# VHH binders against Formin-H (forH): the designs that were tried, part 10

Target 1, 361 residues: Formin-H (forH), of Dictyostelium discoideum (Social amoeba) (q54n00r34to394)
Amino acid sequence: VSLNEIIDLDREFELLLDKLAIEDPIKRKQMQSLPDISKRTLLEQNKADIYRTVKHKGPIESFADVKSVISSINTKHVPIDIIKTLRIHLNTADRDWIQSFLDNDGVQPILNILKRLERNKNRKRKEHSILQWECTRCIAALMKIKIGMEYIASFPQTTNLMVLCLDTPLIKAKTLVLELLAAIAVTDRGHGAVLTSMIYHKEVKKEITRYFNLVQSLKIEKNAEYLTTCMSFINCIISSPSDLPSRIEIRKAFLNLKILKYIENLRADYNEDKNLLTQLDVFEEELSTDEQLNSQQGTQIGIEDLFSQISSRVTGTPSQQELITLMTHFQRMSSSNLGLGVWTLYNALANQLEDELKIHP

## First folded at step 1 (VHH)

Design q16 (framework vhh_7aqx_2)
Fold by ESMFold2-Fast, scan of step 1:
Structure q16 (fold): chain B 361 residues (1-361), chain A 124 residues (1-124)
Amino acid sequence: as target 1 above (361 residues)
Amino acid sequence: QVQLQESGGGLVQAGGSLRLSCTTSGRTFSDYAFSWFRQAPGEEREFVGAISGSGGSTDYADSVKGRFTISRDNAKNTFYLQMNSLKTEDTAVYYCAAYRPGWTDYLSADFDYWGQGTQVTVSS
């Protein structure tokens, strides 16, 4: 260790003690007497504080100017090292810096990189997969802060590009994408974005049905951590809605893809993997519970509950006025002396329209 | 905050064995994946071994394969590094480290939590 390295260590450690508000002379003397190895370990545990007090040195010259940082990544050919440096900074930056980054559209250049990788993809190109990995880690870093999670959950273009990365041969990148999508899906705003993104994935990847590639990965992939994360993501998108009909509808897509057969095979192949077995158990237990609840449908589903669900989906959209108009028609029917016949006619017309539009119950 | 506490280091003769232990905070942190690193005087920190959150997957540096074994005991919130057939070249400070995402970062040394380090000295 050079003299400059010793001086930098002692200086950084003094700043750490100040940050931790250690003012007791006895305690400070004890901390100062720690071996250099112990001091370095404590500094590593508090690396965010080091970045706040010491200027970071890397391919990006300065992080003080957010717009300059954004310009450095908003180029046609971005070096991987610049994205790595950005990722490290995003993990340690304060809330005000991250807010400025979001306000100046700092996420868009990252999305542009992912979009270009999708257009010019070569699955055999290692650098391509590594760049997808580093961009995904930048998104992960943003999601560690509430404002970043809220931003990502509010703009479905982000989740749309994230799901396209599921096509990567790099198993750790695929795993991270599913972890992040699961975290987004448990938020009220993010659940809808993730479901919409899976429809987008179907269209871009030309899947026969939504979730086809995801479910097939349970058969193809032999990585236990990936399989656990994949099952966790599936469980998350199914169980996130509080209402039974939504859970049944989402789960039906997976049941139709014969996921229960794959779960049986995974139990046999990974009988000692407690984390995977837990996720398999969660799927089957929630299915059983919801089937029991669904059998009580005649007792639990009322007119007010159905209307509440419809209203929550339509209020604030252009369809709100059409719903008001439909309710006005129904209000007039309820005020008439025509009885059951008129309601039956409306139901017959609705059934015919649903068949024409290929809407399934 | 997750706290990691190491034990089991010391002085041992070449050809001997040591078992290092790393104890983690409470049940809320049991989903973490764990790694061991070492740092010899004048050298950078080197990866030694890793174990996944499930305990189903392990990885080792080529220099320790066949001699070192990593394991975990989730009931005790502890993970271990069993070191056999020790060589003088194994002399280093050994650090345990933890991260929340599965296998995603174990080779990059970008861990969220680190132990204080424990000295292992192998004499000839």
Scores: ipSAE 0.000, ipTM 0.160, lowest interface PAE 16.4, mean pLDDT 76

Design r01 (framework vhh_rezetamig_d1)
Fold by ESMFold2-Fast, scan of step 1:
Structure r01 (fold): chain B 361 residues (1-361), chain A 121 residues (1-121)
Amino acid sequence: as target 1 above (361 residues)
Amino acid sequence: QLQLQESGPGLVKPSETLSLTCTVSGGSISSSSYYWGWIRQPPGKGLEWIGHIYYSGSTYYNPSLENRVTISVDTSKNQFSLKLSSVTAADTAVYYCARDYWSGRYTFDYRGQGTLVTVSS
């Protein structure tokens, strides 16, 4: 039994401080308050030295044969120690080994474990929370290199299973998941995957609206690192798109959940927390900037104004009757118990027709 | 598009101060979403993080370099700079300026081309 096999960011960083001979308690506390960016960078520089003392444990005899490693984790009852050993190896393996691991579907067994844990989550919560944590750390290790990040960002099942971990009672696990999702969200391909995964999260967790549980966590959780990471994730998904309409639409979901009230409360409760205050500043500054840009684009056109423009163009033409018929359809839709989905279907069909007819501004 | 460019002397004498400037173009350094920092790579060795700064002036330094390093930001010029005092031959390296986004999971999402600084008499 080796304690060093269960390594997390704080523990790994503590080991680094020991290797640097930082024994002063005041200095150690100062170092432990560094942003995750700084801690991960320092660990990356020194990871070979940190892992040099870690003992191999488990039935994996050699990491030279990628297929044997994958076979060892592709079983219904994978021991936690095997996953820990895999995680350590993924952090030290060269690019060629990782490429071979990805090419031979090495990620799929890890995803299968996460899927099984979600199905059985109500039984032995502590045992499967640890396994969920170790699987998430394997994903984190893969994402440290470009090829792994691109794979994870391109595979929607991965982000779908990661978002289910957001409701875990283990604060360090959901903090790590939010860090990983934020990193994925700032990539072009990954942003869409993360947004889709949050819809999946809403469906699985039976949320009234997307992001409900995430925003409520800003009120419920009292862990400053988690709150900072959560705000960072929210900022990443809103600010990643280069186009103003996308940012406004995504941000609107959070504004409708009264996030500005929670931000006000967080400023009061954490008035000296530099990292959290930075993320709160980011949210409010981006909101202000985008509102100004939206105003500068000139036309805050309402439904009545749009109708007036349309009706003036078709009144007295054969198209007038078709417009009346279309409006009658919309009137029936608006009085039904059918929700947003029907209107989005109409818009999707309209976009398809406009593309076919080549009607663009 | 965002571009980062290092500038400064390529040769510094032992015991003197190494001074480099990073000029940011195509984006604002006054963004609250990012840290701006310095990393170096000595010949035949891996990357070493030096430190980074937030646009407000808040700084974070590698503990091994903390007593010798100062990073500053000039938001009016869209620049940030590195000063490393009391240099020795061990400080010979290619120096990169870099941007890192707030979530910090992957360091240096944007990096300059690098500048070689040789410490020799």
Scores: ipSAE 0.000, ipTM 0.195, lowest interface PAE 15.8, mean pLDDT 76

Design r02 (framework vhh_rezetamig_d1)
Fold by ESMFold2-Fast, scan of step 1:
Structure r02 (fold): chain B 361 residues (1-361), chain A 122 residues (1-122)
Amino acid sequence: as target 1 above (361 residues)
Amino acid sequence: QLQLQESGPGLVKPSETLSLTCTVSGGSISSGDYYWGWIRQPPGKGLEWIGHIYYSGSTYYNPSLENRVTISVDTSKNQFSLKLSSVTAADTAVYYCARLRYSWGDLYFDYRGQGTLVTVSS
């Protein structure tokens, strides 16, 4: 057996372990240490599984008619096997079939299933988690095609139901949902949809603040792949906007939830996990870069230049006297022994007023 | 960036061998992250998976077609090929080549060629 054949076998076997959902690090290492003959035997035995995964095998009798497929899933009680069959088909369907599916509201029945599962979540956790998983995989399949991604990103109703799935005990489902939301968040229309959906999540789950449960999961969950995906999602929603003020505003919510302390703990606990460490580095480096840019924005123009701009706009208007009054207050503060604290307080009050007037940096 | 293009005869006589080649551009077939395969769509019917191959030569075939199908890979040309023997009118279909990947514990087709119509007739 050549070295190239051994490398190929190891990669092919890793794909099989992913397919079998073997996520336990100890078990995965044990499986990866098997002799090549054993690995080849397991791959051969799983040919039928691969075939069943890509081949239509469910109770949906034909995929030729898109409307009949949609009718089959648009019922009050949809068996898991029907959704699995749909998922397999969505992964093999051509662009024209997917376009017809989207045009005939094929996504809506999937969303209706997710909505029903959320209403009944406390009764059958295992069955509910598996059906949520299969529905989420159908959405994933649609998102692999540009038209599907654009459709999903355009309708916040979809992302609203996806964020509710983050409550699932099934770690692979949480990871998938965050991967999909991250992919949506980097699109122009999808970013706003994801941010709005996180507000919806706060309302439904009765969070103290937006992102509270997400940030707490960084402490609670011990799965490195999940933690990496969670940090990646956070980085995507913060860094997607091209404008500095939007990034600062979004990041502020995470900083207020003490995310930097959790990042410190994750570095200590996962010191050899390259992928996770990369996402932690991205968060801290982008924070540092944006803080520097934010400080530079205030120093690009000197005090005299800023005053000249304000004065030229206000002199000769009814606001001139109010500006003079504000300047006399600042003059008194500049001569006080209260120092930086009084200026910081004034800035905090100005920020509060800007929020009330809906003026953002 | 990644593009797959089918090529081969559009007409094949009954009992002969259907032969198609897929040329991959914008990416390497020698990637350990992917499989490369063939799917077809007969007129008025759904998609049928034919089989796929790993760049090392490992193959996976639809059991219904297994005795008639051979898929091969040529990493030096960045191509993979399909041979389907003993064809009948039932093999008339649009044939697509595709890239497959494992994601979230399942196998997906993430790129496909534009498709090529193959008609089996005398």
Scores: ipSAE 0.000, ipTM 0.178, lowest interface PAE 18.1, mean pLDDT 78

Design r03 (framework vhh_rezetamig_d1)
Fold by ESMFold2-Fast, scan of step 1:
Structure r03 (fold): chain B 361 residues (1-361), chain A 123 residues (1-123)
Amino acid sequence: as target 1 above (361 residues)
Amino acid sequence: QLQLQESGPGLVKPSETLSLTCTVSGGSISSSDYYWGWIRQPPGKGLEWIGHIYYSGSTYYNPSLENRVTISVDTSKNQFSLKLSSVTAADTAVYYCARGWDSYRLPTEFDYRGQGTLVTVSS
C-alpha cells in the first residue's frame, strides 16, 4: 500500500471520528490503531457517495413555529404526508430550529408513531411500512447534525424504537436502520445505547437470545446491499469498544449463533461481491487478531495455575502418561507455523467430546 | 441574518497563488457546531469540495488538492481564507465559501453559502 493511500485513509478516518463525536483521546488513539481493513469498514458504513449541491434554501414559513409543528405531529392519526413534509424540512432546517425541536421534545411524537405501529398485532400493511420508512428518515435527518446525533446517542428510547423497524418487509427501511445504528454504535455514548436497544428488541420480539433475528437475516435475505450493511453493523458493534474483553463478549454472542457458518454460505453465494466479501473478511480477521491477543493475556495470568491443578489431579494416576502424550502434541503444535486456527480446531473437538460425555463446566 | 461574502482577485496567472477571503456577518465564526469551507465549480463540471476548517484551526482538505491548499481562520475579523498554490487553467472555477454543520457523514453538506466568485487562471 502506498503512503498516499495510507494518508488518505487516516485523514478520512479522523474525519469520521470527529463526525461521530469520538473525542476521548484514549479511545480515539485506540480506534486509530485499528487495522486498515477495520477502518475501511467503518468508513464504508458512513461514506457519502455524492457531494451535496451547494444551494440557498429558503425557510418553510409553515414551520416557523417549532411548537406548532410538534403539535401537528403529536396526534393519534398522523397523515404520512405530514411526516414526509417534516422529513424534508429537517433536512433543510438550520441548527437553531433543530435545537428548538429537540428541546421541545419533537422526537417523542415520531417515537409514538413507531410505538403504535409495533402495538398493532396484525401484519403490517404497505402504509405502515411507508410510515416506518418516513419516521426512520426523520431520525436520519436529525443525525446529520451534531446536536441531533448527540441527542439520539444519549437517549436509548430512540434506538429502542428504531430496532423494532428491523422486522419490516421494506428492505430499504431496515437497511437504513442498520446504517444509522452502526453510526450511533461507533460514538462514545451510542455504543451502550445500541447494545441496550438490542436487548429491548429481544424482549419485544420474544427472541431466545440477543441478535437471533439479525443473524437469521443473513440466511434469509437475498439483497446484497442489506447483507453488506448487516455485516458492517455487526462489525461496528464488535470493534467499537477499545477493550479486548468487551469485544470478545459481544463477538461470542454471534459465534454462539453460528455466524461463521452463515459467513461461509455468503462467501459461496456472493463470491464476486467485493463490498460484502470485505465485511466478511473484516469479521474473520478481527476474530483472529482478538483470539491471538486473548491467548497472550491467558498465558500471562492463567496457564501455570491451570496446569498446576491438572498436574496435581493426574500425577500418580494411570492418566499421567496420556497427559504427557497430549502435552507433547501441544508442544509440536506450538513449534509449528500452523497458527491460531489449529488451536481453535482442537478446542472445537474438545467441546464435541465433552458434549458427548455430558461433561459441562 | 447570516451572510457569507467571498473576496479576492478574479484573475490569477498560472503558477501563482490564488488567495480568497470569506467575510462572515450576522453570526460568529467561533462555534464548535460548525465548520467553514470552500467549494468550487469549474465551468461545465460538478461541485468539488476543497476543504474546511473548524474555529479551533483544525483543517481537512480534499486529498487531490492537499499539497496546494491552505485554509486559515481569523476569529478576530470573523473571516476565513483560502490559498491555492501553483494554479493552472484547471483551477478556473466559481469559488464558494460555505458554512457546514457536523454530521455523521462526511462534511460535504452546507447550510449557508456565499454568492460565489469567478476566478479565471490565464496569462
Scores: ipSAE 0.000, ipTM 0.146, lowest interface PAE 14.6, mean pLDDT 78

Design r04 (framework vhh_rezetamig_d1)
Fold by ESMFold2-Fast, scan of step 1:
Structure r04 (fold): chain B 361 residues (1-361), chain A 123 residues (1-123)
Amino acid sequence: as target 1 above (361 residues)
Amino acid sequence: QLQLQESGPGLVKPSETLSLTCTVSGGSISSGSYYWGWIRQPPGKGLEWIGHIYHSGSTYYNPSLENRVTISVDTSKNQFSLKLSSVTAADTAVYYCARHSLYDWRSGYFDYRGQGTLVTVSS
């Protein structure tokens, strides 16, 4: 039984704030800080008006005709108000309406808008960021329903466009994008898509390594909600695979970026933030649990054992002579007076070669 | 197919401890992508989050209940359990075990639950 059919009070109250056109971040925060009793009272008083606004107000005349709605957003210049009205409707529409929307390629116009905004990114206009935010919220609304989540997770083009939104100056938009990417990453099909999209992000943003900008944001950003969501995303991509080797491999990328030092600093700076501390705890506990599990499976390999495994796979193949040559290099290095430094240099070069050749365990 | 099933006594006397177990099938409780937790619904009231646990044993409780609640996990049996001490008639509710996605760190967002079990507090 899925709980996604049960309306979250805070999410429904967000719809009310949108209906009342309360978009000032300060006023919106004050309203969201109201006691649950006050929120429920306001929702009950405005319940009929919320549904009336969705069904009979705005530039979209009727939501009964799904194809008409899609046509309204499938234009070269889509007004922000049309996308806002669509977003409100997607949050309240029934499963059958959403299924029809997906079947008639309703997601593609939203992706086309995001693609155009990325092409025109150098203009850096406020309207650009707002439209990007509203499109992201439409994707969020679709993902609240199982069929929408499955659709979004099945198309890598979607996650590629979503990761480009991570560089927006609008903190709330990149926070939402990370939340959505985390949700996609916990699905079997979506996990690989998200990992691949982070490679795409690296290429577009010219990062030294995958996740560099993401990990750097843990030091730069001072917004607790963003930091919590960022750690949640990291935890999801590491912990989603059911197999230990995959989790160790993915986590290695973050450990190599010195994430543990950033976690230590975040604990000091945000010592009373329950939600952030929870995500920091999850990272460290998952690491500890996997290290214990790895030890229990007897993966502690000595030099003799490791050589025996390599030798058994390579002996009798064309690679045997190359292994002998490589071992001869190691023999010479072991006889040198250069000490630890030469071995660490070899390891650094091996890591670079493995990255270049895309060799993974 | 993931399935969560609650089990435990349907009747508990006032002042005693309410004990429930959730058995998870079709998926591993050791999955790092999820928290596992308890939600309840008293007659005529909305859903109330009780708490959740990570497979490592780390727990997070509703502040209004934290002095009475203990949630534990047994990864070897693929089970997790709830103990609620010092019960009163106000604790009469349908209790659900649930899965909470790590990607939504907000305490009220559970993406899967069991069928629920009615627990009546009465002498």
Scores: ipSAE 0.013, ipTM 0.449, lowest interface PAE 8.1, mean pLDDT 78

Design r05 (framework vhh_rezetamig_d1)
Fold by ESMFold2-Fast, scan of step 1:
Formats: structure tokens, sequence, C-alpha cells
Structure r05 (fold): chain B 361 residues (1-361), chain A 123 residues (1-123)
């Protein structure tokens, strides 16, 4: 089946889980792991109930007119029930409806609500946390559709507001946000958006370094489901890049925040929690694997490491311009069709010069 | 391109251990992006997720089956295996192996699966 068909299926299946009031994270993970044919079978058995639930759910009377729906949520004081009804509808609407919703800036009112909640966070109203939860669920519903996922991955404004929700007191909302960010981070375009949003989070929350509050939550939060999801998100953001240097760079930020000490403490405190222990194992085993690969390649020392050593010694000296000139020569050689012979000639000349200068004992 | 194939005995006696192997072809099991899992469907019932494994050996099991399930991986053979101990007639099902990636919720979702193999628990 096509990717669009799979995304549509997952969206409808989420509506079924909502209709069945399945909020237990373990049960939801079990259900989400079902094959497509089984999800289709379950949806077909419950089809009438799904459409009945959406139709009779609430204060939005008609979903035929997209602009009317957007107008209903584009007000200063949006009732929670209206956002709940929208969230359920977004999980079942067809692609044409969702495309029209995106084209008519339907996401912006949701973002405006999240932005207002952040501005008014000093008002510790329970309704604020619930509204934040429902808005986050609307974003989740959009992400199940390819066009919605592409929209969210392409515009960091959405992920910027999602990361601000990480300080909400509602544990299920923090958990959902991390799950959504992890899903975004495993895509190439989305990974960049999430990295950018974590920089934005640092600036808004005035963190001394990126990821500080996230890593600190591993010490302060006592909810095993949250801790598992948090570690899973961290593992996703580190392991998403296929190239070793990118993984090492991202992982260094977490290592510098003493994440290994927190992992040690979590193993002691949650020694029988298989889900959490699996995520802790993934972090440490990926670290070990990458260290072995990096050590193996260290005997052949990479171009980046060599250049870093040269650059640190030459930058700010009169020799800097000569290095730039040499790099320009190498750039021209690499873009030519002359091949290996020219590189070997340069190496032979360099070896001769080094021998005369005695700079490589 | 990527294909998964289950193999193992189609008949298992009550109280014995059910053992199945999944062979992965057209791609590497040593991928940091995926988990490798097992799921089953008993006759006349819905699907039940059994568990999954990361290529490093880290596992997560369905709590309802955890005491009876062991999943292992052999990266050199590009295979992973399921052992389910102390089987009863209730364990009669079609067993599938699957590649699990990230979905928007709970970070689990099967995107490639095997054709399934029927295992009957009978004397």
Amino acid sequence: as target 1 above (361 residues)
Amino acid sequence: QLQLQESGPGLVKPSETLSLTCTVSGGSISSSRYYWGWIRQPPGKGLEWIGHIYYSGSTYYNPSLENRVTISVDTSKNQFSLKLSSVTAADTAVYYCAREGYTWDSLYGMDVRGQGTLVTVSS
C-alpha cells in the first residue's frame, strides 16, 4: 500500500482508540504495532460508531464548510469542547478537507492558542493544561496525513510552540509532545526543524545550554512512561542522522549534561521496568558502537580531524591565507577529471619537502 | 526490496517451547532506526503484539506475555527469533515477524511484515 494510504489508516485508527477511550500508553503501543490489515479489519467493524461519535460529539454542527470551522476556532476565547470536536474531526477528515484546512491557514488559530497559553502560563488554571493537551492532539492528527506532516516539518513555528509545551504540568501532554517530536525527528527535514526548535526552547526558557531542562527532567520526573518516552526522543534525535560525525556531535551535548549519571540512577530506581531499561540500553549500546567505529577510523584519522588540527594552529596567523590557497588548489583538483595521479604527485612532492625540512620524524 | 520470512515448527505440544526464526533479506537488521518484532493472531480473535528487539539485543515485551517470551537477534545471520515457553492451546495462532519504525504516537508502527506462519498447539 502507498504511504498516503498508510497515513490515512493510522489517522482513522487513532480515532478508534479515542472512541474506545484507550489512554493507557502500553495498550496504545500494542494497538499501534498491529499490521495494516488488522487495523483495517478493526476499523471496518467499528466504522458506524466512529462516524456517529464524530457527528454527535459536540458544538461544531457542520464540517462541510472548512472556513466556517476555522472561524469557530479563530476567536479570543475558544471553548475546550470546540477544540476536542476539531481534534476528532481531523483524525477522520479526508485529504481534500485537510488540504483545504491547511490552505486556509487552519493551523494558525491552533498555534495562536498555544502562544496565548505560553504568555498566560503564570495563571495556573487546569483549563490551560487541558486546552494545551487538546491543541497538541490536533497537531498529532494533522501529522498522520502526509500533507500535514510535510507542513509541520517545513515550518519550525509549529515545532517551536510544541517544545514550549514541554514545561506543562500535565504529564500526558509532555509525553505526547515528546512522541510527536521524535516522529518528526526521524525524518530528514523534520530532524533539522526539531534541532532548531530546541535552540529556540533554550532561548525562551533561558537554559544555559540546549537540552538542559529535558535532561534535568530525567532526574525530577517520577513517571515511568514519561521517562521512557523522554529517553526514546533523545535516542531518536541522536540516531536519526546516518553519518557518524552528526551522531557524535549531537550525543556530545547530552554527555556534557551528565546524562550517563542520570541513566545510572534510572537503572537503580526502575530496575524492573523493561520499557525504560530498553531505552537506557539503546542509548548506551549506540554510544559504545559509535565509539568503536570512531576508534577504528581513528587509525586512519579523518579529513575533518586533520583540518581541525591544522586550522587551530593556523587561524589568526600570517599562514592562514596560504592554507586558504592550498584548499583552493585541492578544490580545483577534486572537481577535475585528472584522477588519482595528480593527488599522488602532490603527496610525493610533500613527502620530499618534509624530508628536507625534517618535520615528520 | 526488504523481505521478512518466518520459519519454525507448525506443531508444538502443550507445555513445550514454541520457537520461530525470522530471516531478513534485502536490508540490514543492524539499523539504529528500527526495532524487529513479533505479533500473532489466534483464530477468530484480533491481533496481539508479542514484543520487539533492537539490533543491539535490547528488548521490550507485551506485559501479558513477558514471563514466557524471549526474543533474540543474530546480526551476523541477519535473523531474529522468538521463544514462547509453557505453551497451551490458547497460543495457537498465525505468527508474524515485522520491522517496526516510528509512528506519530508511541513511536511504534509496523511497516514491513512477513507472510505469517501457523503454529498449532496440540498433543
Scores: ipSAE 0.000, ipTM 0.244, lowest interface PAE 14.7, mean pLDDT 77

Design r06 (framework vhh_rezetamig_d1)
Fold by ESMFold2-Fast, scan of step 1:
Structure r06 (fold): chain B 361 residues (1-361), chain A 122 residues (1-122)
Amino acid sequence: as target 1 above (361 residues)
Amino acid sequence: QLQLQESGPGLVKPSETLSLTCTVSGGSISSGGYYWGWIRQPPGKGLEWIGHIYYSGRTYYNPSLENRVTISVDTSKNQFSLKLSSVTAADTAVYYCARDTYWLGSDAFDIRGQGTLVTVSS
């Protein structure tokens, strides 16, 4: 079966009417009433017009040929209209075509465009934001299919380049990016990738701490849809792990950034926005539930589990030798028969030091 | 595999209370990250959101229905229920229970029951 035969003519024609900005219901209905041959002729005519506007860069001649499509977008100066056309096609293509696109590294040219835009980040032109938006929509189209979602969740560079789009001034683009990252984070493989990408974001954007810019956006942005999506993303990355220790650890980063104060302010400013209030309630209810569970399970947390967590963070760093020295001190204390009092004294000193260093207990 | 199933009377008299139960199987209602809710579709009309509940008991209702709606959860039975008081013929609809995917910020329901027709008539 030809790919061209499975493409819905009426859907393609409706997209053409949108491109031509035909919004008058009477005119739109008249054009939709045209015979199929007339609709095909107008679609072909529009394709020819696109060709005439891109003299040096060949537009996509046929969407049946995956390699020709990839070649069309794998150039240094890809017109926005070609990316828009690709996005439309990705939303209508069958699974076999998408699989071939993924197998032939079709995602890489899209990522190369995002990488070039980050390289030129100091140029805040409208065209840059629109191109980031169209590339993100191509990724969104791929994620609607299971094979595309699995590819994107598995490919290390994809989420790294997506998070760099979070500093775009185009609210709808960063809202879409957060929605896509949240969907990726819900998957087991994707959760780790998203957390790693947020570390990458911190390094590239020179954040003082991970999530700083994200949490600050809850104060500075005034778009309710964005704020809801941002809270949804935060809730997703915290609550995706099934184990309590992982959730507590991830949540601590946000609590340290005083997110609860921003949630209080958002409740006051958006007191009738049901969707936003739902996401704020989710954050606070999950926190409360996990604090209750942590109080119940605190007696079950063993020395082995705590040491495993410390060891994984310190092994291979300059701090490893200091940890070995500390453990040696504890070994001597345990052999001394001095009893509870010495351990209590160390805990009191640790509490004083943590307070002075402003480390959360 | 997670499944939701509605149960309750298919016929309710005007002025009485409509009562439905949703049974969750293949997964726990006590898992965080999800709200559990009710939506309905009157004959020939679109879907209407009724409300949803978190497993802690916190509820959110459609403002147009909030004076007549109660949603409750029973975590021990892995069930949640809907009570709609003072019913009229306008409440005749197919009622669905659903899991709310609030993590995506769109009030999208990712899992839904098969639906049960409730007719309000004498």
Scores: ipSAE 0.000, ipTM 0.230, lowest interface PAE 15.6, mean pLDDT 76

Design r07 (framework vhh_rezetamig_d1)
Fold by ESMFold2-Fast, scan of step 1:
Structure r07 (fold): chain B 361 residues (1-361), chain A 122 residues (1-122)
Amino acid sequence: as target 1 above (361 residues)
Amino acid sequence: QLQLQESGPGLVKPSETLSLTCTVSGGSISSSNYYWGWIRQPPGKGLEWIGHIYYSGSTYYNPSLENRVTISVDTSKNQFSLKLSSVTAADTAVYYCARPYDSRWGLSFDYRGQGTLVTVSS
């Protein structure tokens, strides 16, 4: 037997272990040490069992008709076993089947389930969390192929509903959600969708600011795998944009939530966890690099962008002359030796006025 | 102590294939509990995940790059490699090899090489 044939067998067997959700490193190593004959036998048996589950064991009798499958999951109440059967099939379906599933709005019933789970806060927590987990795994299965990832990245409702699962007590479910969101965020179309989904999360969960619950989880959760994935997600959304201003603005939200204090505490509590420490190092290294680049650019771009936005809204209105007058005052102040203290005073006055007028960011 | 080191040409012509090798020392690439992968950082841009390979040969690629990327492992040399075909100026970046933490997505990793700058230019 050639080395390539051995590699192919081991590759297929690893995919089988993933499909069976065998995540324990000791058990995976034990199963990986099985003779090739045993691995081939298990692969054949599991192919047959998946087929039987799809065809004869589950409420979904056949996956030959995509529209029938979608109809079966597009009901007001969908049993967990139906979603599990769908997940197994999505992991093995060919490209043409998946394309048909996407084209016939097969993702929408999964999203409808997630939406209903958020609305019904009186359901048993365990059943609720397991159903969120299985729906998230269906999305994960779709994202394993290019057409599925492109669909998910281009359809913002998907990311909006996925983030609602971050409230689950099931650690593995919120960990998977963050992994999937990170994968979506590295795509050009998906990054904006992920950022928008965190605004949606704030609105639905009544957060005081975007990312509040996510950052608080770094203090609350004691699961090293979750903490590593959470930091990896944060690093991904900050560092994926090619432009410095975007990275600075996203990172600013986390810095304002005192993430550096939590990173310090995580270093102390998890001093031997190399995976987590690496993600903490990445955050601090990228911060330092961007601060150096920002110093070289003198923050000029940020000021000009803000002024451009103000100018476009005020130009041609009666307020245009007042803006010119205000800018003239600021020009005089910028050349004075009292600069910092005077700017701070103006900011305090502006804050007071905004409070009186009920204008808040 | 585990160390990863990138090697390969620092200059590649447009339309050609970029080829990089990562040499692993202080540990075996044959460990069944780890993925091995590649990430890159274009000048002035954030980190971009390219792909991972498991010891068994199972590969996971960034969907944006999957039709151009091949990652392979050579257990006899304790090395893994990246081939990126049909390169353009947009592929100019510092390339890092890394050991990701059992995750097929994101940028979770416990070891990273020093990085090698690859410039795509005629």
Scores: ipSAE 0.000, ipTM 0.240, lowest interface PAE 14.9, mean pLDDT 77

